# VH-VL binders against ADP-ribosylation factor GTPase-activating protein AGD1 (AGD1), part 19

Target 1, 225 residues: ADP-ribosylation factor GTPase-activating protein AGD1 (AGD1), of Arabidopsis thaliana (Mouse-ear cress) (q9fit8r1to225)
Amino acid sequence: MHFAKLDDSPMFRQQMQSMEESAELLRLRCLRFYKGCRKYTEGLGEGYDADIGFVNALESFGGGHNDPVCVAFGGPVMTKFTIALREIGTYKEVLRSQVEHMLSDRLLQFVNGDVHEVKEARKRFDKATITYDQAREKYLSLRKSTRLDVAATIEEDLHSARTTFEQARFHLVSALSNAESKKRFEFLEAVSGTMDAHLRFFKQGYELLHQMEPFINQVLAYAHQ

## First folded at step 20 (VH-VL)

Design r142 (from r134 with heavy chain S55T)
Fold by ESMFold2, last read:
Structure r142 (fold): chain C 225 residues (1-225), chain A 122 residues (1-122), chain B 112 residues (1-112)
Amino acid sequence: as target 1 above (225 residues)
Amino acid sequence: QVQLVQSGAEVKKPGASVKVSCKASGYKFTNYYMHWVRQAPGQGLEWMGYINPDTGDTNYHQNFKDRVTMTRDTSISTAYMELSRLRSDDTAVYYCARVPWYYDSHGWFDPWGQGTTVTVSS
Amino acid sequence: DIVMSQSPSSLSASVGDRVTITCKSSQSVLFSYNNKNYLAWYQQKPGKSPKLLIYWASTRESGVPDRFSGSGSGTDFTLTISSLQPEDFATYYCQQYYNYWTFGQGTKLEIK
């Protein structure tokens, strides 16, 4: 979670590798969680479709102009019930959309974006390390008899390789720090936002059905005649 | 031709400070880390710390952290090690040593300075 | 700190003998990323500073006689002098540079 020292060393390299392994383990858990979220949001979508089908069937059963069954089910109070049931369905679709955006999308960004960036940064770091080590080996092998133009080229290559190496090293540190930050903070926000979306869904549903209570009582009173 | 030349022997009393110099020649002073190692009479080698001559950044062994200061003057290619609050068990030969691996503190030592004898006695 | 243990602490030998000095570290000094052992060997004669013999566990420094060789990996290392010469009587130190810098206690090689 926190780098002990930023100087390049075997310990620093081991710390980076440990963080990369931790990120990969989390990626696998996030992928499993994402699949569960996908299945949940698909269930909400199917539930919405079923709600609409149920209401359509109820409306069709109540059709007609002067049939006693049609008047009972097609009356103004029953129309209020079918409208309310449709609105509950739309609340479910809003919940589905919110879970997808707040949680599923964030899990997928971590899996496909943030961990991918760590892997790309590692590749660039490894390539820069090879070039830098080769340049340092040439510099170590310089002799007093080395031609001045050859020595100058070796020194130029060394400075260039160091710059590229340090850029790649700090880029990898940055990518690892970003992934670690996501582990601690962003997923807590996503889960909390999902819980709030469920709270809002149930509150809206309750208030809507609570408004229907007088009409429910009216129909029950009529049915008991 | 790569050479580290240290300042001469010192005799100090307990509680005093000593500052040892290490003049580098034959290479780019700022390209390589400089370490300090001491050796008590009849004893082995003890690492004290290092300095990056380019940045001035230091790292000290825990045993010396509160008493040692390592500095450098890049204009004269010279590193310094100062040890304060001297005790009789600080009597030793003090060496500077270069890491010949470009811009890396983690390496072997070549060359070593000739050593500076510091004697702490009443 | 990584503790470096040398064996033996002293050794008596004759010119022409083959001698072996061992060095054990309390932790591995092999860095798997670059496959290098962060281990050096030094020779020190009385009144003089240490002289580099071997780095990366087995790479002989320029100008060091080929009778000196280093071997080993991980935690176990060996310095071998294949045919001892009069100028080889000295104290020998191993040193790790993997995590901080620590030295073995030394091996004094004396003439019999």
Scores: ipSAE 0.606, ipTM 0.839, lowest interface PAE 1.5, mean pLDDT 89
Fold by ESMFold2, look of step 20:
Structure r142 (fold): chain C 225 residues (1-225), chain A 122 residues (1-122), chain B 112 residues (1-112)
Amino acid sequence: as target 1 above (225 residues)
Amino acid sequence: QVQLVQSGAEVKKPGASVKVSCKASGYKFTNYYMHWVRQAPGQGLEWMGYINPDTGDTNYHQNFKDRVTMTRDTSISTAYMELSRLRSDDTAVYYCARVPWYYDSHGWFDPWGQGTTVTVSS
Amino acid sequence: DIVMSQSPSSLSASVGDRVTITCKSSQSVLFSYNNKNYLAWYQQKPGKSPKLLIYWASTRESGVPDRFSGSGSGTDFTLTISSLQPEDFATYYCQQYYNYWTFGQGTKLEIK
């Protein structure tokens, strides 16, 4: 939605209000999405910690080269397994970081930054509007009998109130336009980037484990003799 | 005394142009938007457009946008409305009117000019 | 465009009568942010330009007799002349200035 006419009017103000309501509705959805993203990235971090613990336990179980358990598990082959499992853990940590950076941080910036700026700009605009309307009313009611110094003060206050009002109006329009731009483009790109990050994660994991398949079969064959 | 004084009656042929003037007095010309309204014989009032006398910015009703030009000369506190490619149904009284609400196009009209009769006939 | 509909189109009344003219807009002209109705009433005598009577739906312009009053809100508005005088023979127009500027078709008031 872009402003077709920037002159102040009842229709212009209704258009601004509609954009503000849309931004607030989106803020609520972003908060829910952010909470989901945070829980997801916390789970990935906990999964990484668990991966490291699992690999450490597996390494300890393997022991030295003369250990009968180490020979039974194929010693140097088990080292390949533990290296691969650590690598998969690092892919998971990269995914966690990518989701946080590409999506979670952007959702929070919209909620705490962009929507907050709209609300702040609205407050300044409302105050400037009241001051300007009051100055206009005083100017409308001015009589020929009004003292020259009082009339001059009323006119100066009117010009000052007009300047402040127009500045506040421009800032509110700018804040609304920025929030609308974020809504239309950035979130779609961020979600798509998050999906691509997942594609890369699973592809890398699959390729690594696929290379382990001959070694898996080697250990299974040893166990069945 | 706040007053709007318009130029005299005009008789024109179809296809010609007319330029009506509106001289303001008794107030600061650039503080208030100026509008133009016309009234065909025996008919109601039809808004044509406005000009901001301070900036020269204009806004025209869609029915006139291709044929109307509104201008002003701030040195003589005078607004102008020019209507081109005149048709017989442009025969009307043309009024200027100011919005007495400081520097706002959206308001009521006070005062009105006395009107300028434009007659378009072959 | 906001269409303004006046009724009646013409009216005959005697000096001293109470007269009511109604005006309906196709959309609300109440601006909720300032609680003002963007509506004016004008009087036009034959051969003369319109004269402002009422703005903001109910605020009487300076110098307008107190027998003229405006009321209503949103889409429904009324101009009332409480005791007709001979000089009130005229055509009356309502006008909205909420979104662009449109006028009612007029109400011709004839004194019997």
Scores: ipSAE 0.545, ipTM 0.801, lowest interface PAE 1.6, mean pLDDT 88
Fold by ESMFold2, fold request of step 21:
Structure r142 (fold): chain C 225 residues (1-225), chain A 122 residues (1-122), chain B 112 residues (1-112)
Amino acid sequence: as target 1 above (225 residues)
Amino acid sequence: QVQLVQSGAEVKKPGASVKVSCKASGYKFTNYYMHWVRQAPGQGLEWMGYINPDTGDTNYHQNFKDRVTMTRDTSISTAYMELSRLRSDDTAVYYCARVPWYYDSHGWFDPWGQGTTVTVSS
Amino acid sequence: DIVMSQSPSSLSASVGDRVTITCKSSQSVLFSYNNKNYLAWYQQKPGKSPKLLIYWASTRESGVPDRFSGSGSGTDFTLTISSLQPEDFATYYCQQYYNYWTFGQGTKLEIK
């Protein structure tokens, strides 16, 4: 909520409606982003499956552990290559999982949780407003000649309706404030965390292959025998 | 019988302060917002601000924010408006007015006090 | 602030005449949520405080004679006195209470 004053007024009501409309537009953008995120993580999963297939083909060509063809292509060093390639594939699956949890889950929480709560709070507020306005109209209509017992009942109903109205109003304000806070900070954090996950993925892959460099050189030296 | 009865006329010098009282009767004082409106001689009506008598919360028009203070005493159903650093163009009739819509600052005014004439002259 | 403009600034009329006073706001004072126009009309006699005539643009306050009526919506409003009486010679103000509280400059109704 951007206003310093929270007193009910036509302008306050219009500001709440404006924030609700903004939240709905963001919900639609979150749904589109979620679909893009799902497509990307499906691609990573398919890439992982392809990595496994490649390594399986390499193992079959080499005949696996203890095969004479495996020995002809560098023996135990070739087995280390296939183990390393499987591990790199595993890093891709970790990246897929990180993107899913860091980004996809936050998008769904906003759509299914935070915006849904705003809509439910609006329904409660509208109902409480109708009841309160009806009680106010009865109170405005009181005459000096109105029976004292009838007047007392109208006053009691008025105070009860105000309590319910203020609770519903505060709940709606709180739900809108929560949605606005998440709009400002959570999605930037989620995207940045996703970029960091990519950084770690490539760094781990590089470090693993860098440690394979002596074995690569060993196989090249063996091939020159 | 809803009534707002204001304090008597005041004559002040420039630079002084004035505090106008408005005593409410015939209704529950804390159920309705109280506003203050002034009218310079031969001029129209100018809204100054309001107070919620239940909470004491106030809202002042920007033109008066630095010089006006609105208070109330719920034990005697009385609202007060104090205007400081008076100038000759503050010469006016000052009215209190109730919003008869329960617990809502945004409404029409009924009733008005009888008015308090404040004259600022050397 | 929402500026309220009244027309005419003054007029002269005779007992029995129909008079019409208009009030225009610089912004709509119709609140779509409750479908109410946040507009009131007041009568002020010399030396007296304003007296409420009409609220919600068209609702007559209790005890106000039937000859007073309010109409209009949004930005354009009218106060009509159908058959002028001697006690109706006064200054009339419109007021909005949608966003803050502002008054028209007044319409002085004088006896001809």
Scores: ipSAE 0.604, ipTM 0.826, lowest interface PAE 1.5, mean pLDDT 89
Fold by OpenDDE, fold request of step 21:
Structure r142 (fold): chain C 225 residues (1-225), chain A 122 residues (1-122), chain B 112 residues (1-112)
Amino acid sequence: as target 1 above (225 residues)
Amino acid sequence: QVQLVQSGAEVKKPGASVKVSCKASGYKFTNYYMHWVRQAPGQGLEWMGYINPDTGDTNYHQNFKDRVTMTRDTSISTAYMELSRLRSDDTAVYYCARVPWYYDSHGWFDPWGQGTTVTVSS
Amino acid sequence: DIVMSQSPSSLSASVGDRVTITCKSSQSVLFSYNNKNYLAWYQQKPGKSPKLLIYWASTRESGVPDRFSGSGSGTDFTLTISSLQPEDFATYYCQQYYNYWTFGQGTKLEIK
């Protein structure tokens, strides 16, 4: 929803309200999605730690040592495996970081930044509206017998209140427009970027392991003799 | 008494411009928006736009935005509506009417000027 | 734009008759903030400017006779003349000022 004109009208105000409601719904969805993302990135982090732990254990068992046991396990080949597995772990960390940055942070920014600004702008607008209404009532209550200086002051107050009201209105509109823009493009970009990050993750892992395939086959052939 | 007095009838040729005036009296000129509405012969009422006499800000209907210019002279409490590139279908009675800016975002028209007949003929 | 539709476009009545004119808006003109209907009624006599009769759908303008009344809310509105007088023969227009300003096509009230 885009405002074609910024003329203050009941319709305009209703449109603002509708946009605010939409923004609130999106906020709630973003929060739910954020929770899911957080759980996922946490899992990736734990997975990374586990990967490193496994590599360390394997290295301790048969890799990186020049003892009879390590030699029996094909020392150089085992070292290749440990190096490869460690590197794969780093890919997982990269994925975690990318998801966090490209998706989780953006979701949170939308909630705590863009939508928050809308809410704050609404509060200011509501306050300004009340003040403007009060000033208007005072002005309308003026009598012909009212002192000129008093009338002038009341009129000035009305003008001031209107100015503040208009400023608040424009701020709210700006905040809403910003939120609407994010709705259209930000999330699609974030999700698509996340998908690309996953693709890269699996591609890198596959390529690295594929390089190890000859060594895997060599060891397997030996073991099955 | 609140009154809006408009300028006299105009006869123009196609392509010409017409400028109608509306003089306000009996109230503070800058406390009310001045709206313009036209009525073609035998037809209904069509809103054209308005001017804020205090600031000079204008808002025109989309149908007229490229041809209409609304102005005011606060020193003589007079609003002006100029319509350019006149066509035969611009033949109408043109009215000015006031709306308070302070009461609501939008309001009704009261009072109206007596109207200005503009005839566009070759 | 909010389209205003009046019914009927024309009607004939006699002095003393009860007359009802309806106006429908394509969208609600009820503002939730103040619970007011942004609807006005005007009377226009031939060769004269429109005259305000009713605003906020049901508030009669000062100086308007009691026989004129406005009712309705949201999208459906009615102007009623309880007992038609000779001076009431004219064209009547409804107007919304909820979103900019638009008028009904008018209802011409003629003498029967």
Scores: ipSAE 0.613, ipTM 0.816, lowest interface PAE 0.9, mean pLDDT 93

